# VH-VL binders against 2-C-methyl-D-erythritol 4-phosphate cytidylyltransferase (ispD), part 36

Target 1, 229 residues: 2-C-methyl-D-erythritol 4-phosphate cytidylyltransferase (ispD), of Wigglesworthia glossinidia brevipalpis (q8d223)
Amino acid sequence: MINHPEIIVIFPAAGIGKRMGYKYPKQYIKIKNKTILEHSISLFIDKIYVKKILIAINKKDYWFNKLSILKNKKINIVIGGKSRTESVISALKFVSKVDWVLVHDAVRPCLHKNDLNKLLKVINISPFGAILAAPIYDTVKKSYGNFISHTIKRNKLWRALTPQLFNLKILINCLKIITSKGEIITDESSALEKCGYKLNLVHGRSDNIKITYPEDLNFANFFINNIKE
Key: E = the ipSAE of ESMFold2; O = the ipSAE of OpenDDE; V2 = 0.75 times the mean of E and O plus 0.25 times the DockQ between their complexes.

## First folded at step 14 (VH-VL; framework fv_daclizumab)

Design a6 (from z3 with light chain Y95W; at its last look DockQ between E and O 0.62; V2 from the best seeds 0.00; counts 0 for: pae E 2.3 > 2)
Fold by ESMFold2, look of step 14:
Structure a6 (fold): chain C 229 residues (1-229), chain A 121 residues (1-121), chain B 106 residues (1-106)
Amino acid sequence: as target 1 above (229 residues)
Amino acid sequence: QVQLVQSGAEVKKPGSSVKVSCKASGGTFSDYAMHWVRQAPGQGLEWIGYIIPLFGIAEYNQKFKDKATITADESTNTAYMELSSLRSEDTAVYYCARQGYTGSEYLFDYWGQGTLVTVSS
Amino acid sequence: DIQMTQSPSTLSASVGDRVTITCSASSSISDMHWYQQKPGKAPKLLIYAASSLESGVPARFSGSGSGTEFTLTISSLQPDDFATYYCQQHNSYPWTFGQGTKVEVK
């Protein structure tokens, strides 16, 4: 019997990504001869504690099957749903024999090993899980239509990043509850919050960016060069 | 590149213990399994166990569970193996080896130079 | 435990000879690895996944096999190839090695 944690990593990658203006989904844009998706996965591939990597893709995804990473025995494809939540739920149906899961954005190619390691150490101190997060540096405004309503105090506010680490059984149960209520969530940690579970914040690097707009490609290209191996 | 440097040879009396070190450089330490393998004189290789420094949890070949204790110190990038209640049959070269992953298979991609432990009266 | 048995235990050969070493597993395994070890040195990865050459390994080395039977071949033995060769499985714990095959000068 293995005594150390074994983990399954889920990548919701069924999104369309129209904000980038490319002919194909943004996770398939190449930086340094590898797709953004492949960069986002690469940190997890060679870890003995990662048992499987589940990629939830769009039903009409014509690009994934051309990637060499598909040949890797740890990589498994599932068909995602209409939402991020549905995609994660679809992947969770294939998760067994582990206590912990990571959920990581398919378009965060700049994750550092040290941040992942800090996140995973939470397994030793929490039965529930944790997320990577970074402090908010900019002034935060609440809007009312196209007008400023007011400034929100930013102290103790954090930008949620991924990976996010969850107890498997708790995540499954919380997502079922949220789905039954018809609620829309933007990350999986909010499902656990709404079910009353306390999650740790793990201070991550601000360069763990989510590729959202065309200009983010330049940042990602620079930041990928600074990932220590 | 990645380099594993082990502590020097030891000569020990039966019943004593020894602690062998393996310092990693040129790559990350915490997220890769570090294995220990021994080779008695004129004999083949035997797998002892490994540790993932990130979790601080070791796994052992059942044969060595009562003989070896594997630990790691992330602050110095050093793995350790302590052998207890030494006997003459524990005389061997002890290697550390880093676990790699190539072609979807786990393997030992980097090895230390070996540490000879001699147990004699 | 999965037992790995190599044959022969010792092989006498001359430079230029074709050398063949076999490794048998006690139960079916996925592809295995071959390591080369020279006296006083740590083992070195030679072939992974039964048939794939590690970077920098000369093309005269090749591997084949599946299931329970695997073979390492040196097509034309060179002076640098006199060494001991080990097969290794990592399919299940404990991870095990063959007992070794020493390739010696005839």
Scores: ipSAE 0.598, ipTM 0.835, lowest interface PAE 2.3, mean pLDDT 90
Fold by OpenDDE, look of step 14:
Structure a6 (fold): chain C 229 residues (1-229), chain A 121 residues (1-121), chain B 106 residues (1-106)
Amino acid sequence: as target 1 above (229 residues)
Amino acid sequence: QVQLVQSGAEVKKPGSSVKVSCKASGGTFSDYAMHWVRQAPGQGLEWIGYIIPLFGIAEYNQKFKDKATITADESTNTAYMELSSLRSEDTAVYYCARQGYTGSEYLFDYWGQGTLVTVSS
Amino acid sequence: DIQMTQSPSTLSASVGDRVTITCSASSSISDMHWYQQKPGKAPKLLIYAASSLESGVPARFSGSGSGTEFTLTISSLQPDDFATYYCQQHNSYPWTFGQGTKVEVK
């Protein structure tokens, strides 16, 4: 009998990271002796409440099988789709017997444990879930072409981060609905929003960066080596 | 280098209660479950229950559900076990033990030094 | 509840002897852990997952078994090995230990 929450962690990792300019997907770039993906996985793999980790990889991913982390029994590989959403949906097919799921970017290795803990504690106060988010400090501009259209008021604006915590059934249902409508979402929380669910915002650190461009590697390297516990 | 340090030995009267502490250092606290195990004099080991500090959720051996209350304080990395309505039969060494993960199995990877609780009139 | 029964309860042996301790589970379990306990000390993990040797544990210790029958073997008993040994299952709650096997000097 298990009384504590069990959580499945999903890593959509089927992207090839074209913006990085590498010959291999960016999640396999190494920081220290571990790939970015391994760093990200390591954030969750030892947690008592993590039952399983599902990594949705590209069918043409020939790099993952070389990782030593595959020996960990919590790690499961699934074939992702053509989009992030499809990859998450693919992974969800393998999720059962849990109430909660975390979706985390494969290339977000700098998550602080305190942020994760804060996020997870939402389980106690919400039946739907929450996301980590960071406030926007820069002035936000709306553009038209290469020109500024107008300034968006920064107040109450947040950048969505990962991980994102969801009730499993709600997430599955919402994704089905959204997908059937042909709507495109950038993150899974958007699906729940569209379905009318109120998700909590949990303040996250700004150094929880998503590695997208080559310059981000410098930051990630710095954070992992000097800040990340 | 995780270390679990428990509170000192206790001598209690029947009917009273005792609260034993287990402070973790050298690692994360909220990421793991903390278990309590007792050992009566000259006897074997009995599992009492555990808590996941992050969620504050504890589970118990049915045998101890009315005897033990397990709590945790994340701010101090300390787990607690309170024993109520103490009887002579509750005399034992009580251990806290962390449930760690090896990549394949969960196990008790670190133990406290134990706390002797003696119940005598 | 899964009952764990060790055999024997007490074992007298000499230094250099091969020692085998058995643990029987009342139902099939996936894995077994073995602990060593010396007087006045907390249990120490020896073997986990039935056959994996804990770091720092001498190679003379080994574990085997599956299903309901598990064994701990000391290939050549050393003076430091005189202690009480416990098997433990974590297959289901409540977690349970064997009653212990005391290895004493013959």
Scores: ipSAE 0.827, ipTM 0.916, lowest interface PAE 0.6, mean pLDDT 94
ESMFold2 (binder alone), look of step 14: mean pLDDT 90; pTM 0.903

## First folded at step 15 (VH-VL; framework fv_daclizumab)

Design k1 (from z3 with heavy chain D31E; at its last look DockQ between E and O 0.77; V2 from the best seeds 0.00; counts 0 for: pae E 2.9 > 2)
Fold by OpenDDE, look of step 15:
Structure k1 (fold): chain C 229 residues (1-229), chain A 121 residues (1-121), chain B 106 residues (1-106)
Amino acid sequence: as target 1 above (229 residues)
Amino acid sequence: QVQLVQSGAEVKKPGSSVKVSCKASGGTFSEYAMHWVRQAPGQGLEWIGYIIPLFGIAEYNQKFKDKATITADESTNTAYMELSSLRSEDTAVYYCARQGYTGSEYLFDYWGQGTLVTVSS
Amino acid sequence: DIQMTQSPSTLSASVGDRVTITCSASSSISDMHWYQQKPGKAPKLLIYAASSLESGVPARFSGSGSGTEFTLTISSLQPDDFATYYCQQHNSYPYTFGQGTKVEVK
């Protein structure tokens, strides 16, 4: 009697985050009373269309098991790989029978529900999927060494965000093909692109930031405390 | 905090139709299932069906599949239930209830105040 | 469909009494809740997940059980507790309620 879409959410979270300078991975830095990872998971965990959440962690991750969110019935831990792609692939081995999958960065806690809703509505118009993306506002420069080579035209350029929505079967097949060829991808959408699938671009907010550097924590704190619903 | 406010009481003739509304405020609407529950006078509670506004998909108790039509308007955060071919036995208080998640189980976390529908000749 | 059967249908008790209501499911369930309803009001959640006390609910209320048998207990009945109580399964569609147990003054 389930006629609505069921979605599995995958969090590749096996990265160490060396750029942050912390003794533990950046996804476990706390904002308020929750880790960044918990904030990210909380975006999805209570949604009826979310059947399962798969978190791909490093085999040497000894921090996740201390999180209270682990008690949530939807949360499942898997061992990730050496790369984001490997982690996603590892997680996909444990997916239930569903049609759709969301892949979301573990350190992207500032997602707005409206953006997520817009993304999910693509299910009605595309059999393949979509990604959230934001336009580039700054002038884009190509460099060589420490010098400017040239300016890249910004028209129709977008920054890829997460979450990214995919048909499960297509994602599995595409990743298999692309990895078998030894190709390296930066995100899962790139795999589908390489396989020739047309993904939709859904406009996302710019405050859906990915925490990468220490200064990003200031923004994340601000957004979570003052902007996020 | 989430609040569900339903439309007022209705008095209808047999054979007519009625449409009850449930407006959500103070929180999210589209991504949560909104359910409808009936309670005849002096009787227990009966689950009618639900809708997920985000997808516009509704499911029904087989008992009410030909009686109730559930819809939603995301722009107004309002769910609707229309009852057709009203009969005296359709006289009841109708509740909307949002489905929430506790971390382990789903439940009805918020309820409307109820709408009395009276069917009489 | 999962049928929920409560017992008793009516219970007469006095303030201070220990009250126990049972709910039997026609099949094994994992998601069962208890509601309290007073006349003219929507059901109020008391216990969720068989044994978890809802926030703001007095500690005199407790729930237990698993599988097909569940119980709601009021350790010491208070004047505010005279109402109708319903068990409800959230395990599978269609969701179903018990027929209710009216707790009235003896």
Scores: ipSAE 0.866, ipTM 0.927, lowest interface PAE 0.6, mean pLDDT 94
Fold by ESMFold2, look of step 15:
Order: C-alpha cells, then structure tokens, then sequence
Structure k1 (fold): chain C 229 residues (1-229), chain A 121 residues (1-121), chain B 106 residues (1-106)
C-alpha cells in the first residue's frame, strides 16, 4: 500500500474551437513545435504522483493519433461527449484506485509547477477539493440587452482556472445528481457547489490563460517561455 | 542541470543517531521523489525509501521502517534521512537519488556524492 | 520481495574482450535497469527498461532480456569499463538490486 496520494488527470479535449478560425480543433495548433494540447499535458507527464492521464477526444478526432505522446504509458484516450461535462463523465468511467482527480483544460498550456503544487497541498486540509483561481481586476458590468444595467462589486470575485482538484467519489456522485436533475453547470466545481460541498480557492497566476481567441496565441507563446520547471 | 550535494562524513557511537542531508539545486524539488540507498563496505546497494516533498509523506522498505526517518524541507530544497539506534552494521555510504522519468520508466537519474556513516566504539 | 541475482560476482577480463553479465529475477518483471559504479563514486545509469541506452552511454554497451532473465553486454571492453555493475528492478516495492558484478583487470 502506497501512502502518498496518487492522482489521475482528465483533459476534456472534445471541443472543435470555432472561435479560432481554424478548420481543425484549436488544441492541435502548434506553439514552439508542440501542440497546445501537448503543452497542457507536459507538466503532468513526469510526476510520480500522476498515475494516469485520460484525454477525452471527439469521436471524429483524426489528429490525436499522429502525436508521439500517445506512445507514453500514462496517456490513455476516451471518447468524449457533446459537452465538457459529458466528456469528464466518460473519462471518470475509467478512473479507479485513486482518491483524487485533477481536471485540466486542454488549452491552458501555461500552467506553472508552483500553482499545481499549491493546489495539490489542499489534499492534506480538505476532504473535497479545490480550484485554482485569480482575482478580478477589471470593473464588472451586468448587461440588460445591449445596455449597462449596473456595476457588480468585484471584491471577493475570482476567475476560475484549471486544474481543479476533486475527491473522486464526491465528484462522481455530484455529477450523477446534477445530470439526473437536468441542471446546467459551467465547470466541474459547480457540481460540488450545487451539492453543498465547500471547495477551497487557491490563488493562481494570471498567466495561466485559456486559449480562446487568436490573440491568445501570442500571449501563450510569451508565457510558455517563462515556465520555470 | 540537477545537482545533489550531501552532508559530510559522520563517525558515531552505537546507540546514537545521525541525520544526513541532501540539498538539490539546478532543478525543481517538491514534486519529485527523493530516494535513499545505502552501501555497506564491500557490499551492494540497498534501497531504504523515498519522500515526495510536496506531500511530506515518505515510503519505506519494510527492513528500514524502524531505523530510518525521511523528511524534506521545501524552503531549502533539502531532503533528510535520520538513522536511529545505530549499530555497527549500519556503517555504510548513504546516497540520495532523485527519481526521474525516461522512456515511460521511472529510474534514478541523479545521485548525491554519498555520505559515509561509521558506527564504532 | 523480488530477489535479483547477478552472475558472475567477479569477472576478470582484458581490454577488447566481450563481457556478459546476467541478472535473474525471482518473478517476472518489466522495469529493470543497469547501473555502473566506480570506486568512491555514486552509481551511474547505463541502461533502462532492459535494453534502452541512457543518453551519453557508449554504443558498446547493450542490454537484452525479458521476464526473469536479463543480460548486460560490453562488446569490446575499454579501460574505462572496469567497474562494478548492478541490475535493479523497479517493478514492485521494495526496489531491489542485484548483488553486483565486479569487472576487474585480468
């Protein structure tokens, strides 16, 4: 019996990425000779506490099998669904023999090791889990149609980042409950919130960006150069 | 370039304790396992155990669970191994070694220079 | 525990000789490595996963085998190769080493 935590990491990667203007999924765009997906995985691959990496891909994904990372023993593919939540649920069916799961965006290639380490330390203080998050710096407006309704107080507001860390059994149960009720969630931490579980916020770096628009590629290229691992 | 530098040789009397240090530089520390291996004079290598500094949790070879205590200090990037109730058969060179990952296999890719612990009256 | 048994314990050889060292495991393993150790020095990784050569290791070194029987071969012994060689399993705890094979000048 190993006494230290062992983790399985899930990458929901079944999206098509239309906002980038490419005819293929954005996670396969290359920065510095590696795909965005490969950059997002790379921090996890050589960590002894990472037992397995599950990548949920689109059933029509013809690009993943060309990547050399597929040869790595830790890398496993599953077929995802039409939503992020369905893709995570599909991957969870293949998770066993661990108490903890990380869920990480396939298009966040700029994660720093110190943020991951801070997140994982929550295992010793929480039975439930945590997310990386960054504070809101800009004034936040609520809209009414195409008009400003009012300014929202940004004090105590955070941008949710990934990875997100979850107790495996709790995550599975919460996702089962939420989907049986037909409720809409925006991330996996929302499922635990709706089930009444208290998750920790872990202050993460602002350069842990999600590549969403074409201009994000330049930022990601710059930030990848600053990874200190 | 990872480098592991261990504390100097120790001469100890039977029944006493010793604490050997292993300081890592030139790479990251907290998320990689640091192992300890001993070699008695003229003998082969024995694995003692390891720690993952991030979690502060050590794993031990059953043979050494009542002999060795492995700890780590993330603020100084230093792993420690304390040996208690020393006996003459504990005389050995003690190595730290970092666990690496190459070709989908875990292995010991960097080693400290070794620390000789001599237990004599 | 998986016991690793090396043969021979000591081997006398001359420069240019082909040297063969065997390692036998008490049960089937897949995670097996070879290390070289010179007097007063820490072990150095030579071969990982039974047959894969570590970066910077001369091509005269090779490894083979699977299951319970493994071999380290030096095709043409050089002066720098006089050392002690250890096999090591990483298949299960406790990690264990062979007792070592000392390659000496004839």
Amino acid sequence: as target 1 above (229 residues)
Amino acid sequence: QVQLVQSGAEVKKPGSSVKVSCKASGGTFSEYAMHWVRQAPGQGLEWIGYIIPLFGIAEYNQKFKDKATITADESTNTAYMELSSLRSEDTAVYYCARQGYTGSEYLFDYWGQGTLVTVSS
Amino acid sequence: DIQMTQSPSTLSASVGDRVTITCSASSSISDMHWYQQKPGKAPKLLIYAASSLESGVPARFSGSGSGTEFTLTISSLQPDDFATYYCQQHNSYPYTFGQGTKVEVK
Scores: ipSAE 0.523, ipTM 0.816, lowest interface PAE 2.9, mean pLDDT 90
ESMFold2 (binder alone), look of step 15: mean pLDDT 92; pTM 0.930

Design k2 (from z3 with heavy chain L54M; at its last look DockQ between E and O 0.62; V2 from the best seeds 0.00; counts 0 for: pae E 2.9 > 2)
Fold by ESMFold2, look of step 15:
Structure k2 (fold): chain C 229 residues (1-229), chain A 121 residues (1-121), chain B 106 residues (1-106)
Amino acid sequence: as target 1 above (229 residues)
Amino acid sequence: QVQLVQSGAEVKKPGSSVKVSCKASGGTFSDYAMHWVRQAPGQGLEWIGYIIPMFGIAEYNQKFKDKATITADESTNTAYMELSSLRSEDTAVYYCARQGYTGSEYLFDYWGQGTLVTVSS
Amino acid sequence: DIQMTQSPSTLSASVGDRVTITCSASSSISDMHWYQQKPGKAPKLLIYAASSLESGVPARFSGSGSGTEFTLTISSLQPDDFATYYCQQHNSYPYTFGQGTKVEVK
């Protein structure tokens, strides 16, 4: 009898985060008394259209069981793999009874609700999916080693963000094809691109940052304060 | 805080229709379910259905599927419920209520003040 | 459909009395709530998840039960507590309410 979309959200969170220099995985660093992981999940928890949240963790994860968010009935754990792609594939094995999935970085704690809503509205106009993306403002250079090769025209270039929205069946098939060929990808949308599918770009906010380096923690701390409804 | 303000009382003849509004302020509108509940005079509460405004898709209690049409307008943060082919037994106070989520349970955390619809012969 | 049945339908009580209202579900539920409604006003959430008090609800209110049997208790009735009380399941569609229990002055 439910006719609105029902969605499962996947968080690949099995990485170790060496670039941050911390003694534990970066998704467990706290900002304002919540872990980065908890901030990244928080927007999805109270949405009626979110059926389940699958978090792919490292098989030797010590830190997740200490989080209060584990008590939430929507939160389910999956053992991830050595790569982002393997972790998403592991989670997809537990996805059923929905047509759409979101994949969101465990370390993007600054997502605004309006961006998520714009992304999800693509369900009404696309059979395939969409990603959040932001324009590139700086001049873009291609490198070879430590040298500049040339300037790339930045018009029509976008920074890929998450969440990324995918038709479930298509995502599963494309990831199967990519892994059978031994290809390495950095986001799930590239798997659909390589299979010839047209994905929508949804203009998202530039402050939806991925925490990658220590200095990003300061930016995330400020941006999280701007998310309040 | 979230506030839900409904349109004023209506008096209608049998066979006509009425459209009740529910304007939300002080919170998010587009991504939360807005429900409608009625209460006939001297009776209890009956759930009618809901809409998630950003999808524009409504769900109905089977009892009201042919009676009620629920819509939403994101630009004005307003949900609507239209009642068609009114009969005297449709006389009731109609409430909007926002669906909340607390302690892993869904509930109605904010309610409108109610709109009395009177259908008199 | 999950039918919710309250008992009693009407209860006469005095200030200071202990008041107990029961609610039975036709099948097992885990997502059950209590609402208070005063005349001419919208219902207000009182207790969620059978036993958890909503913010600002006085400690004299308590809820208990699981499965198919649930109880709302007011340990010492106050003048503000004369109202109608509804249980409600939010476990599955269609969402259903009990028929109500009116608590009135003796």
Scores: ipSAE 0.514, ipTM 0.815, lowest interface PAE 2.9, mean pLDDT 90
Fold by OpenDDE, look of step 15:
Structure k2 (fold): chain C 229 residues (1-229), chain A 121 residues (1-121), chain B 106 residues (1-106)
Amino acid sequence: as target 1 above (229 residues)
Amino acid sequence: QVQLVQSGAEVKKPGSSVKVSCKASGGTFSDYAMHWVRQAPGQGLEWIGYIIPMFGIAEYNQKFKDKATITADESTNTAYMELSSLRSEDTAVYYCARQGYTGSEYLFDYWGQGTLVTVSS
Amino acid sequence: DIQMTQSPSTLSASVGDRVTITCSASSSISDMHWYQQKPGKAPKLLIYAASSLESGVPARFSGSGSGTEFTLTISSLQPDDFATYYCQQHNSYPYTFGQGTKVEVK
């Protein structure tokens, strides 16, 4: 009887975050008494259209089981792989009976609800999917060694953000094809591109930051405490 | 705190239509399903249908599929239910109810105050 | 459709009485809730997930059951408890309610 879109959210969270310098993965750093991962999950967990959340964690992840959010029935843990793509693929094995999947970075806790809404509305106009993206404001330089090679024209250049929305079957198929060829992708949208699918770009806010370096925590703290609704 | 406020009582003639509104405040609207429930005088509760405003998709109890049309306006955080071809049997209090999630199950966490629709010749 | 059948339809009791209402589902369900409704008011959630008390609900209310049989119990009926009670399954569409149990003064 269910006719509305049902969405499964996948969090590839098997990375250890070496660039942060912590003894534990960066997704478990706390902001406002919740881990970054919990903040990210909270963006989706209460949505009526979210059927299930799959979190692909490292087999040596001993921190997730301590999270209170694990008690939520929508939360499911899977063992990820050695790469983001492998983790997503691992998670996809547990996805069924839905048409749409969101892939979201575990360390991107500052997603604004309006951006998510805009992204999801693409379901009405595209059978393939879409990604949140932000325009590039800074001048982009290509380097060789420690020197500037040239300036890249930034017209129509976008930074890919997450979440990314995909038709489930298409995503599974594309990832299968691309991985079978031994191709390496940076994100799942790249796989669909290689398969020839046209994905929509949805404008996202610049404060939807991915926590990668220690200084990003300052921004995340600020956004979560003062900006994020 | 979330509050659902419905439109006022209606008196209608048989064969006419009525549109009841339910405005949500104090929380998000688009991400929650809004349901409608009917209660005839002295009778129990009947589920009519629901809508997910985000997608504008409504689903109905088969009993009401030809009777009720549920819509939503995200810009005003308002859900609507239109009843067509009204008959005396459609006389009832109509409630809107938001579907929430506890972490383990869904439930109706907030209710409107109800709207009495009276159909009489 | 899942039919919900309450028993009894009407219950006469006195203040201080132990009251038990039963709800039977036509098929096994996992999400069952109890509502209290007073005249002219919307239903009020009492118990969710068969046995969890909603915030603000007095401890004299309790729920139990699983599968197809559920019960609402009022350990000691209070004047404020005279009302109609409904069970409701949130397991599958279409959502359905019991026919109601009116608890009235003996």
Scores: ipSAE 0.830, ipTM 0.919, lowest interface PAE 0.6, mean pLDDT 94
ESMFold2 (binder alone), look of step 15: mean pLDDT 91; pTM 0.927

